# Ledger of designs, part 26: VH-VL binders against p04169

Target 1, 76 residues: p04169
Amino acid sequence: GLPDGVEDLPKAEDDHAHDYVNDAADTDHARFQEGQLCENCQFWVDYVNGWGYCQHPDFTDVLVRGEGWCSVYAPA
Below, E stands for the ipSAE of ESMFold2; O stands for the ipSAE of OpenDDE; V2 stands for 0.75 times the mean of E and O plus 0.25 times the DockQ between their complexes.

## First folded at step 16 (VH-VL; framework fv_retifanlimab)

Design t6 (at its last look DockQ between E and O 0.72; V2 from the best seeds 0.00; counts 0 for: pae E 6.0 > 2)
Fold by OpenDDE, look of step 16:
Structure t6 (fold): chain C 76 residues (1-76), chain A 123 residues (1-123), chain B 111 residues (1-111)
Amino acid sequence: as target 1 above (76 residues)
Amino acid sequence: QVQLVQSGAEVKKPGASVKVSCKASGYTFTSYAMNWVRQAPGQGLEWIGWINPNSGRTKLDQKFKDRVTITVDKSTSTAYMELSSLRSEDTAVYYCARESYDFWSGYDYFDYWGQGTLVTVSS
Amino acid sequence: EIVLTQSPATLSLSPGERATLSCRASQSVSRSGYSYMNWFQQKPGQPPKLLIHGASNRATGVPSRFSGSGSGTDFTLTISSLEPEDFAVYFCQQYYKYPYTFGGGTKVEIK
């Protein structure tokens, strides 16, 4: 679930952690597979306007973009 | 159980091409990127590039962008590295190496390597 | 590219002695608390073997006498007490930025 104060979290920038990109199309990471997105990651919690909360410990301080991707992606 | 078995040694003339194979077994081939690394005799290691066997996406060192092609055959779980316009300085042992990821530590690494393929380029 | 400089080039020691190997990067290979540096061991006629990933994490099966430390540009591989099988060449490797690069290696040889 969404934590308290999620509405006050800043949006993640590229390279926030684990080679995160706000647009999955921008990644040149070896592990990236087509169709993998934050929004279908097991850590994803939808929030608002295409942005969500990532339950991974390294992303709890930001909102991540549904169309984004990072190297710790895990299928739901 | 994981094994990477490479093709045999090659002897080539300058200007020729060589294609080295790396057959993977003991794991899901399409789930891990395959890297190619070479090592000149008595020298250090030089990364060439990787391929994602599932997508076919590749990343190369710009040094090799015009001469190296990395491919896979998913039906045989085999990765290939082809190097063209061979030069004497391309003489080296070429390795394939599986790129893995540790979800606990959060890092990538090359955990399994082929036995290496010696490519000798000489007139 | 990020250049990794290893020192010393050769380290002559006896079994039981402590080995300290240095790897210096031309620029930082750390970001957001993570260090993208690995260490490998290589013996003649064999491919490299992974020892350490992420600067300080021992790979599976690696003896506790091997340890890695460092961040930013300076990294160290330590072998607390050398065993006969530890005499080999050791390489550092960064994957912080393309192209991935390796150090020139440190040869740990028997004194």
Scores: ipSAE 0.802, ipTM 0.939, lowest interface PAE 0.5, mean pLDDT 96
Fold by ESMFold2, look of step 16:
Structure t6 (fold): chain C 76 residues (1-76), chain A 123 residues (1-123), chain B 111 residues (1-111)
Amino acid sequence: as target 1 above (76 residues)
Amino acid sequence: QVQLVQSGAEVKKPGASVKVSCKASGYTFTSYAMNWVRQAPGQGLEWIGWINPNSGRTKLDQKFKDRVTITVDKSTSTAYMELSSLRSEDTAVYYCARESYDFWSGYDYFDYWGQGTLVTVSS
Amino acid sequence: EIVLTQSPATLSLSPGERATLSCRASQSVSRSGYSYMNWFQQKPGQPPKLLIHGASNRATGVPSRFSGSGSGTDFTLTISSLEPEDFAVYFCQQYYKYPYTFGGGTKVEIK
């Protein structure tokens, strides 16, 4: 589930934490594997219009992009 | 047990090419990037690049871009690094190194290294 | 590219002494409280061996006499009491930006 106050969270910018990118196609991180996206990550909770909430502790202050990626990706 | 076993030492003439192999065992080959690093005699370590064995995607230091090809053979769990147009300054020990990760921190590190392959370039 | 400068180039010490090795980066290798700096030990004829990752995290099996610290541009590896097997060359390595780079090394040798 979504936290209270999710509607007030700002959208993440690239490099927010853990080499985060709003578009997975923009990463050149060695760990990246094609098909990995925030929206299929273990931490993902869908919200609205392609934005979601990431349950990872370092992303609780922002919304993340569903087609984004970060280096702590964990498959669902 | 994770093991990286590299091909044997090579002696080459300037202008030739060399292809070093790195056979992996003891882990899921496609789950970890494979890096290539070299060390010239009396010098420090120099990163060449990596390959993601699952996707085939590579990243190379720009100084090697036109002379290095990094490939994998998934069926034999083997990574290859080919360096062309060899010069005397390419004389070095070439290492493969597995890149591992920590999910929470995003830290990456080279946890297992091959034994090294000496490539000597001389006329 | 990010240049890593290690100092001193050589430490000449006796077993039981404390070794302090410095690595300075030409620009920050830290972001959001995380430091993208590793330390390796290398003995002649051997590949490097990972000691520390993320500036301060000991790799599995690394003795507690090894510790890492620092952030931003300044990093330190400390060996609290040198053992005979600790006489080797030590390298720092950053992976904050491509290309990944290594320091020139600090040789810790027996006095």
Scores: ipSAE 0.067, ipTM 0.786, lowest interface PAE 6.0, mean pLDDT 90
ESMFold2 (binder alone), look of step 16: mean pLDDT 92; pTM 0.931

## First folded at step 18 (VH-VL; framework fv_retifanlimab)

Design u1 (at its last look DockQ between E and O 0.82; V2 from the best seeds 0.00; counts 0 for: loop humanness VL .300 < .304, pae E 4.6 > 2)
Fold by ESMFold2, look of step 18:
Structure u1 (fold): chain C 76 residues (1-76), chain A 123 residues (1-123), chain B 111 residues (1-111)
Amino acid sequence: as target 1 above (76 residues)
Amino acid sequence: QVQLVQSGAEVKKPGASVKVSCKASGYTFTSYAMNWVRQAPGQGLEWIGWINPNSGRTKLDQKFKDRVTITVDKSTSTAYMELSSLRSEDTAVYYCARESWDFWSGYDYFDYWGQGTLVTVSS
Amino acid sequence: EIVLTQSPATLSLSPGERATLSCRASQSVDRTGYSYMNWFQQKPGQPPKLLIHGASNKATGVPSRFSGSGSGTDFTLTISSLEPEDFAVYFCQQYYKYPYTFGGGTKVEIK
């Protein structure tokens, strides 16, 4: 679920952690496979306007883009 | 259990091409990127590039981009690296290496390597 | 591209001695406190074998005498007490930016 204070979290920048990108099309990471997005990741919790909360420990301080990707992607 | 078995040694003349194979077993071939790395005699390691076997996406060191083609055959779980316009300095052992990851940390590393294929380029 | 400079080129040591191997990168290989640096061991006639990933994380089956440390541009592989099977060449490798690059190696040999 969404944590208390989610409305105060800053939006992640590219390279926040784990090779994160706000647009999956921008990654050149060898692990990336087409169709992988934050919004279909096991850690994704919808929030608002295409931003969500990632439950992975290294992303609890930011909002992430649903169309984003990072190297710790795990399918839902 | 995981095995990468490469094709045998090759002797080539300058200007020829060579195609090295790397047959994978013991894991889901399409889930891991395959890298190619070479090592000239008495020298260090030089990364050539990788292929994502599922999508066919590749990334190559620009030094090789005009001479190297990396491909896969999903039906046989085999990766190939073809190097053209061979020169004597291309004499090396060529390795395939599987790229794996640690789920929580996100670190990537080459956890399994083929036995190597010696390519000798000689007049 | 990122150049990795390993030193010394050769360590001549006896079994039981401590080996300290250095790898210096031409630019930082860190993002958000995570180091994109690996270490490999290579014995004659064999492919490289992964020892350490992420600067300090031991790979499966790597003995406790091996440890990695460092961040940014300066990294160290330490073998606390050399065993006969540890005499080999050791390479560092970065995957922070393409192309991936390896250091020139440190040969650990019997004195």
Scores: ipSAE 0.225, ipTM 0.826, lowest interface PAE 4.6, mean pLDDT 91
Fold by OpenDDE, look of step 18:
Structure u1 (fold): chain C 76 residues (1-76), chain A 123 residues (1-123), chain B 111 residues (1-111)
Amino acid sequence: as target 1 above (76 residues)
Amino acid sequence: QVQLVQSGAEVKKPGASVKVSCKASGYTFTSYAMNWVRQAPGQGLEWIGWINPNSGRTKLDQKFKDRVTITVDKSTSTAYMELSSLRSEDTAVYYCARESWDFWSGYDYFDYWGQGTLVTVSS
Amino acid sequence: EIVLTQSPATLSLSPGERATLSCRASQSVDRTGYSYMNWFQQKPGQPPKLLIHGASNKATGVPSRFSGSGSGTDFTLTISSLEPEDFAVYFCQQYYKYPYTFGGGTKVEIK
């Protein structure tokens, strides 16, 4: 679920961690597969306006974009 | 059970092209990027590039951008590396290597390698 | 590109001795608390074999006598007590950014 204070979290910038990109189309990572997005990642918790909370330890301080991607992506 | 089996040694003239194959088995071919790395005799290792077999996306060292083509045949689970305009300095053992990763940290690593293919370029 | 410099080029030791191999990167390979550095072992006529990934994690099946340490630009592979089968060439490799690069290698040879 969403943590307390989620409304105060800043939006992640590209390269926040694990080669994160706010637009999955921008990645040049070898492991990226088409259709993989933060919003269908096992760590995803939807929040508001296409942004969500990522339960991975390295993203707990930001909001991530549903259409984003990073190298610790795991299918839901 | 994972295996990468490469094609046999090649002898080529300068200016010619060579196409090395790497047949994968024992895993889902499309789920792992395949890298190519070469090693000149008595020298270190040099990364060439990778291909994502599912998407066909590739990444090459800019050094090879004009001479290397990496492809796959998903139906046969085979990756290919073609090097054109061969030079004597292209003489090396060429390896394919599967890129795996740690699921929690995202660490990438080459866990399985082909046996290598010697390509000799000489007049 | 990131240049990896390994030292020494050759290390002559006897079985049972401790081996310490260095790999220095021309720039940091750390990101978000992780080090994008791997170590490989290679024997004549064979492909490289993965030993360490992420600077300090042993690959599956790697003996406990092998360990990796370091961060930023300085990394170390340690073999606590050399076995006869450990005499080989060892390479470090970074995957922090493209192009991926390897060190020149350290040859561990029998004294």
Scores: ipSAE 0.787, ipTM 0.934, lowest interface PAE 0.5, mean pLDDT 96
ESMFold2 (binder alone), look of step 18: mean pLDDT 91; pTM 0.924

Design u2 (at its last look DockQ between E and O 0.85; V2 from the best seeds 0.00; counts 0 for: loop humanness VL .300 < .304, pae E 2.3 > 2)
Fold by OpenDDE, look of step 18:
Structure u2 (fold): chain C 76 residues (1-76), chain A 123 residues (1-123), chain B 111 residues (1-111)
Amino acid sequence: as target 1 above (76 residues)
Amino acid sequence: QVQLVQSGAEVKKPGASVKVSCKASGYTFTSYAMNWVRQAPGQGLEWIGWINPNSGRTKLDQKFKDRVTITVDKSTSTAYMELSSLRSEDTAVYYCARESWDFWSGYDYFDYWGQGTLVTVSS
Amino acid sequence: EIVLTQSPATLSLSPGERATLSCRASQSVDRTGYSYMHWFQQKPGQPPKLLIHGASNKATGVPSRFSGSGSGTDFTLTISSLEPEDFAVYFCQQYYKYPYTFGGGTKVEIK
């Protein structure tokens, strides 16, 4: 679920961690597969306006974009 | 059980093209990127590029952008590397290598390699 | 590109001795607390074999005498006690950014 204080979290920037990109289309990672997005990742918790909370330890300090992607993506 | 089996040695003239194949088995071909790496005789290793067999997306070292084409045939689980305008300095053993990854960190690594294909370019 | 410099170029040792191989990167290869550095072993006529990934993680089937350490720009592969089958060439490789690059290799040869 969403943590307390989620409303105060800043939005992640590209390269926050694990080659994160706010737009999955921007990645040049070898493993990226079309259709893989933060919003269908097992770590995803929806929040507001296309942004969500990522339960992965390296993203707990930011909001991530649903249409983003990173190299620790795991299908839900 | 994972195996990468490459095509046989090639002898080419300068200016010619060569196409090396890498047949994969023992895993889901489309789930892993395939890399190509070469090694000139007695020298180190040089990364050429990768292909994502599912999407067909590729990434090449800029050094090879005008001469290398990496492709796949998903129906046969085979990756190909074609190098054109061959030069003597292209003489090397060419390897295909599967790109796996650490699930926790997300970093990738080459876990399985083909046996290599010697390409000799000489007049 | 990131240049990886391995030293020494050649290491002459006897079975049972400790081998220490160095790999220095022209820039840090650390990201999010991980080091994007790997080590390979290569014997004549064979492809490289993965030994260590992520600077310190042994690949499957790799003997306990092999270990990797380091972070940032300086990495070390250690063979605690050389076995006859360990005499080979060892390469480091970075996966931090494109293009992927390899060190020039260290040849561990029998004294």
Scores: ipSAE 0.837, ipTM 0.945, lowest interface PAE 0.5, mean pLDDT 97
Fold by ESMFold2, look of step 18:
Structure u2 (fold): chain C 76 residues (1-76), chain A 123 residues (1-123), chain B 111 residues (1-111)
Amino acid sequence: as target 1 above (76 residues)
Amino acid sequence: QVQLVQSGAEVKKPGASVKVSCKASGYTFTSYAMNWVRQAPGQGLEWIGWINPNSGRTKLDQKFKDRVTITVDKSTSTAYMELSSLRSEDTAVYYCARESWDFWSGYDYFDYWGQGTLVTVSS
Amino acid sequence: EIVLTQSPATLSLSPGERATLSCRASQSVDRTGYSYMHWFQQKPGQPPKLLIHGASNKATGVPSRFSGSGSGTDFTLTISSLEPEDFAVYFCQQYYKYPYTFGGGTKVEIK
């Protein structure tokens, strides 16, 4: 689940951590594969309006975009 | 066992092209980016670029953009690097290297390397 | 592009001695608490071998005598007690941004 205080988390900007991008189409990372998105990552917890919570320890301070991607992506 | 086996040494004239192969075994070829790195005699290492074998996406150092083509053949698990318009300063050992990563940190690194292919450019 | 300057160019040491190798980057290679710096060992006629990733994390099978440290622009590889097989060239490599670059190397040679 979602942490206490999730409603107060700011939205991540590009490069927040781990080569994060709010739009997966913007990545030039070697490991990116088409179809990988934060919203189909094992760390994803859905929240609201296309934003979610990433359970990876380095994203506990922000909301991430469901259409985003980062280099610690792992499929659900 | 992960193995990267490269094609044999080449001797070329200035202005020619060379195509080096790198046959991968012991892992899922399409799951890891393949990098090319070269080393001139007695010199350091120079990154050339990578290919994502699944998608075909590539990234090249600007120095090589107009002269290098990196490709794969998924059916034989083989990557290729072709360098055109050869010059004497292209004399080097050319390596393929698999890019792996650390799950939590996301660090990417070259964990397995081919044995190297010497390309000699002489008139 | 990011230039990596290694020093010294050559270390002449005996087995059992401590080796300290430096790598300085022309700009910080840190992002969000991570240092995007690797160390490789290369013996004559062989490809490079990964020793350290992320400044301080030993690669699989690397002996405990190897350690890495540093952050930002200054990085160190330490070999606490040199073994005969450790006489080689050592390279640092950044993967902070494209193009990936390598240092010029430090040759550790037997005295």
Scores: ipSAE 0.516, ipTM 0.888, lowest interface PAE 2.3, mean pLDDT 93
ESMFold2 (binder alone), look of step 18: mean pLDDT 92; pTM 0.932

Design u3 (at its last look DockQ between E and O 0.86; V2 from the best seeds 0.00; counts 0 for: pae E 4.1 > 2)
Fold by ESMFold2, look of step 18:
Structure u3 (fold): chain C 76 residues (1-76), chain A 123 residues (1-123), chain B 111 residues (1-111)
Amino acid sequence: as target 1 above (76 residues)
Amino acid sequence: QVQLVQSGAEVKKPGASVKVSCKASGYTFTSYAMNWVRQAPGQGLEWIGWINPNSGRTKLDQKFKDRVTITVDKSTSTAYMELSSLRSEDTAVYYCARESWDFWSNYDYFDYWGQGTLVTVSS
Amino acid sequence: EIVLTQSPATLSLSPGERATLSCRASQSVSRSGYSYMNWFQQKPGQPPKLLIHGASNKATGVPSRFSGSGSGTDFTLTISSLEPEDFAVYFCQQYYKYPYTFGGGTKVEIK
């Protein structure tokens, strides 16, 4: 679930951690596979307006874009 | 057991092309990027590029962009690298290497390498 | 392109001695507490063999005498007590930024 204080988290910028991008189309990471998005990742918790919370420890300080991607992607 | 087996040595003249194969076994071929790296005699290692075997996406070092084509055949689990407009300085051993990652730390590395393919370019 | 400078080019040492190999990057290859630096060993006529990934993590089957350290621009591979099988060339490799690059190598040879 969503953590306490999620409403106060800033939105992530590209390159926040683990080659994160707010738009999956912008990645040039070798491991990226078409169709992988933060919003279909096992770490995803939906929040509001296409932003969500990523449960991975290196993303606990930001909201991430559902259409984004990072190299810690794991399918739900 | 993961294994990468490359095609045999090639001797080419300047201006020709060479296509090196790398047959993978012992893992899900489409799940890992395949890299190509070369080593001129007595020299260090030089990264050429990778291919994502599932999507066909590639990334190349810009100095090879117009001369290298990297492809795969998913049905035979084989990667190919073709280098065109060969010069004597392209004489090198060409390696394929699987790009793996550590699940827990999310680090990437080349853990399995082919045996190498010597390409000799001479007039 | 990120240039990796290895030093020394050659280490002449005896079995049982400590080897310390340096790799310096032209810009940081570390971010968010992660270092995108690997180390390889290469013996004549063989492909490179992975020793260390993520600057300090030993690959499977790598003996305990090997260790890696460093962050940012300065990285070190240490072999605490050289064995006869350790005389080889060692390369560092970064994958922080494309193109991936390798250092020029350090040859560890028998004195």
Scores: ipSAE 0.293, ipTM 0.850, lowest interface PAE 4.1, mean pLDDT 92
Fold by OpenDDE, look of step 18:
Structure u3 (fold): chain C 76 residues (1-76), chain A 123 residues (1-123), chain B 111 residues (1-111)
Amino acid sequence: as target 1 above (76 residues)
Amino acid sequence: QVQLVQSGAEVKKPGASVKVSCKASGYTFTSYAMNWVRQAPGQGLEWIGWINPNSGRTKLDQKFKDRVTITVDKSTSTAYMELSSLRSEDTAVYYCARESWDFWSNYDYFDYWGQGTLVTVSS
Amino acid sequence: EIVLTQSPATLSLSPGERATLSCRASQSVSRSGYSYMNWFQQKPGQPPKLLIHGASNKATGVPSRFSGSGSGTDFTLTISSLEPEDFAVYFCQQYYKYPYTFGGGTKVEIK
């Protein structure tokens, strides 16, 4: 679920970790597959206005965009 | 069980084109990017680029952007690398290599390689 | 591009000796505790064989005598006790950013 203080988390910038991009279309990672998005990743927890909380340890300090992607993507 | 089998040696004239094939088996072809790497005789390794067989997306070293085309035939699980405007310095063994990754560490690596294809460019 | 410099170019040793191979990157290939460096072994007439990924993780089937270490710009491949089959060329490779690049290789030859 969402952690306490989620409302105070900043939005992730591109390249936050693991080649994260706020728009999956922007990635040039070899592993990216079309249709893979943060919002359908197993680490995703929806929050507000298309942004969510990522349960992966390297993203617990930010909000990630639902339409984003990173190399630690794992299908839900 | 994973195998990458490449096409045979090629001998070409300068200015010609060559198309090397890499047939994959033993795994889901569309799930892994296929890289091309070459090695001139007695020299090191040089990355050329990769293709994602599922999406068709490619990434090339800018050095090759005008001369290299990487494609796939999903129906035959085969990747291709075509190099045009051949020069003598293109003489090398060309390898295809599957890019995989460790799920726990998230590190990527080339785990399986083709046997290599010698392309000789000479007048 | 990130240039990888391997040293020494040639390492002459006897079976049973320890081999230490260096790979230096022109810029850091590490971020947030991750190091995007791999090591390969290559023998004549064969494609490279993966040994180490992520600087220190042994690939499947790689003997325990092989180990990798380092971060940032300096990486090391160590063979604790050379076996006859270990005499080959070793390459480091980074995938921190495009283009992927390889070092020039270190040839480990028998003294």
Scores: ipSAE 0.824, ipTM 0.944, lowest interface PAE 0.5, mean pLDDT 96
ESMFold2 (binder alone), look of step 18: mean pLDDT 91; pTM 0.928

Design u4 (at its last look DockQ between E and O 0.92; V2 from the best seeds 0.00; counts 0 for: loop humanness VL .300 < .304)
Fold by OpenDDE, look of step 19:
Structure u4 (fold): chain C 76 residues (1-76), chain A 123 residues (1-123), chain B 111 residues (1-111)
Amino acid sequence: as target 1 above (76 residues)
Amino acid sequence: QVQLVQSGAEVKKPGASVKVSCKASGYTFTSYAMNWVRQAPGQGLEWIGWINPNSGRTKLDQKFKDRVTITVDKSTSTAYMELSSLRSEDTAVYYCARESWDFWSGYDYFDYWGQGTLVTVSS
Amino acid sequence: EIVLTQSPATLSLSPGERATLSCRASQSVSKSGYSYMNWFQQKPGQPPKLLIHGASNKATGVPSRFSGSGSGTDFTLTISSLEPEDFAVYFCQQRYKYPYTFGGGTKVEIK
């Protein structure tokens, strides 16, 4: 679930960690598969306006974009 | 058992093209990117590029952007690397290498390699 | 591109001795606590074999005598006690950014 204080989290910037991109279309990572998005990642918790909370330890300090992607993507 | 089996040695003239194949088995071909790396005799390793067999996406070293084409045949689980306008300095062993990763850290690495294909370019 | 310089070019040692191999990057290959450096072992007539990924993580099946360390621009592969089968060429590789690049290799040869 969403952590306390989620409303105070800043939005992740590209390259926050693990080759994160706010737009999955921007990745040039070899492992990326079409249709893989943060919003369908097992770490995803929806929050507001297309942004969510990522439960991966390296993203607990930011909000991530649902249409984003990173190299620790794991299908839900 | 993961295996990458490459095509046999090639001898080419300068200006010709060569197409090396890498047949994969023992795993889901479309789930792993395939990299190509070459090694000139007695020299180090040089990354050429990768292809994602599922999407067909490729990434090349800009050095090779005009001469290299990487493709796959999903029906045969085979990756191909074609190098055109061959030069003597293209003489090398060419390897295909599967790109795997650590699921937690996301670190990527080449875990399985083909046996290599010697391409000799000489007049 | 990121240039990886390995030293020494050749390391002559005896079985049982400690081997320390250096890989220096022309720019940092670390970010946010992660180091995008891999190490490979290559023997004549064979493709490279993965030893270390992420600077310090042993690949599956790699003996405990192998270890990797470092961050930023300086990385080290250590073989605590050389076995006869360890005499080979070792390459570092960065995956921090494209193009992926390899070091020139260190040949560990028997004294």
Scores: ipSAE 0.852, ipTM 0.948, lowest interface PAE 0.4, mean pLDDT 97
Fold by ESMFold2, look of step 18:
Structure u4 (fold): chain C 76 residues (1-76), chain A 123 residues (1-123), chain B 111 residues (1-111)
Amino acid sequence: as target 1 above (76 residues)
Amino acid sequence: QVQLVQSGAEVKKPGASVKVSCKASGYTFTSYAMNWVRQAPGQGLEWIGWINPNSGRTKLDQKFKDRVTITVDKSTSTAYMELSSLRSEDTAVYYCARESWDFWSGYDYFDYWGQGTLVTVSS
Amino acid sequence: EIVLTQSPATLSLSPGERATLSCRASQSVSKSGYSYMNWFQQKPGQPPKLLIHGASNKATGVPSRFSGSGSGTDFTLTISSLEPEDFAVYFCQQRYKYPYTFGGGTKVEIK
């Protein structure tokens, strides 16, 4: 679920943590596979307008883009 | 049980090409990137590049971009590195190394290495 | 590209002594509390063996006498009490930016 105060979280910038990108097409990480997105990651909680909350501990301070990706991606 | 077994030593003339193989066993080949690293005699290590065996995507150090091709054969769980236009300074031991990672931190590291393949370039 | 400078080039010590190996990066290899620095041990005729990843995390099966520390540009591998099998060459590696690079190595040899 969504945490208290999610409405106050800023949107992540690229390179926030773990090689995060707001657009998965921008990654050159070795482990990226086509089709992997934050929105189909096991850490994803949907929020609004294509932004969500990532349950990974290093993303508790931001919203992430559903079409994004990072190196701690895990399939749902 | 993870093993990376490389092809045998090779002696080449300048201008030739060499193709080194790395056969993987004991794990799901397509789930881990394969890296190539070389080491000239008595010297340090030099990263060449990686391949994602599932997608076929590669990344190479720019100094090798015009001379190196990294490929895989998924059916045999084998990675290949081909270096063309060989020079004497390409004499080195060539290693394959599997890239693993830590789930939570996302740190990547080479956890298993092949035994190395000596490539000697001499006239 | 990020240059890693290891010092000293050679460290001549006896079994039981403490070894301190330095690796300095030409720019930071740390971000958001993570340090993208690995350490490897290499013995003659063998491939490198992973000792440390993420600057300070021991790989599986690595003896407790090995430890890594540092952040930013300055990193250290420490062997608290040298054993005979620890006389080898040690390399640092950064994975912060492409191309991934290694230091030139520190040879730890028997005095």
Scores: ipSAE 0.662, ipTM 0.914, lowest interface PAE 1.4, mean pLDDT 94
ESMFold2 (binder alone), look of step 18: mean pLDDT 91; pTM 0.927
OpenDDE, look of step 18: ipSAE 0.850; ipTM 0.948
ESMFold2, look of step 19: ipSAE 0.593; ipTM 0.908
ESMFold2 (binder alone), look of step 19: mean pLDDT 91; pTM 0.930

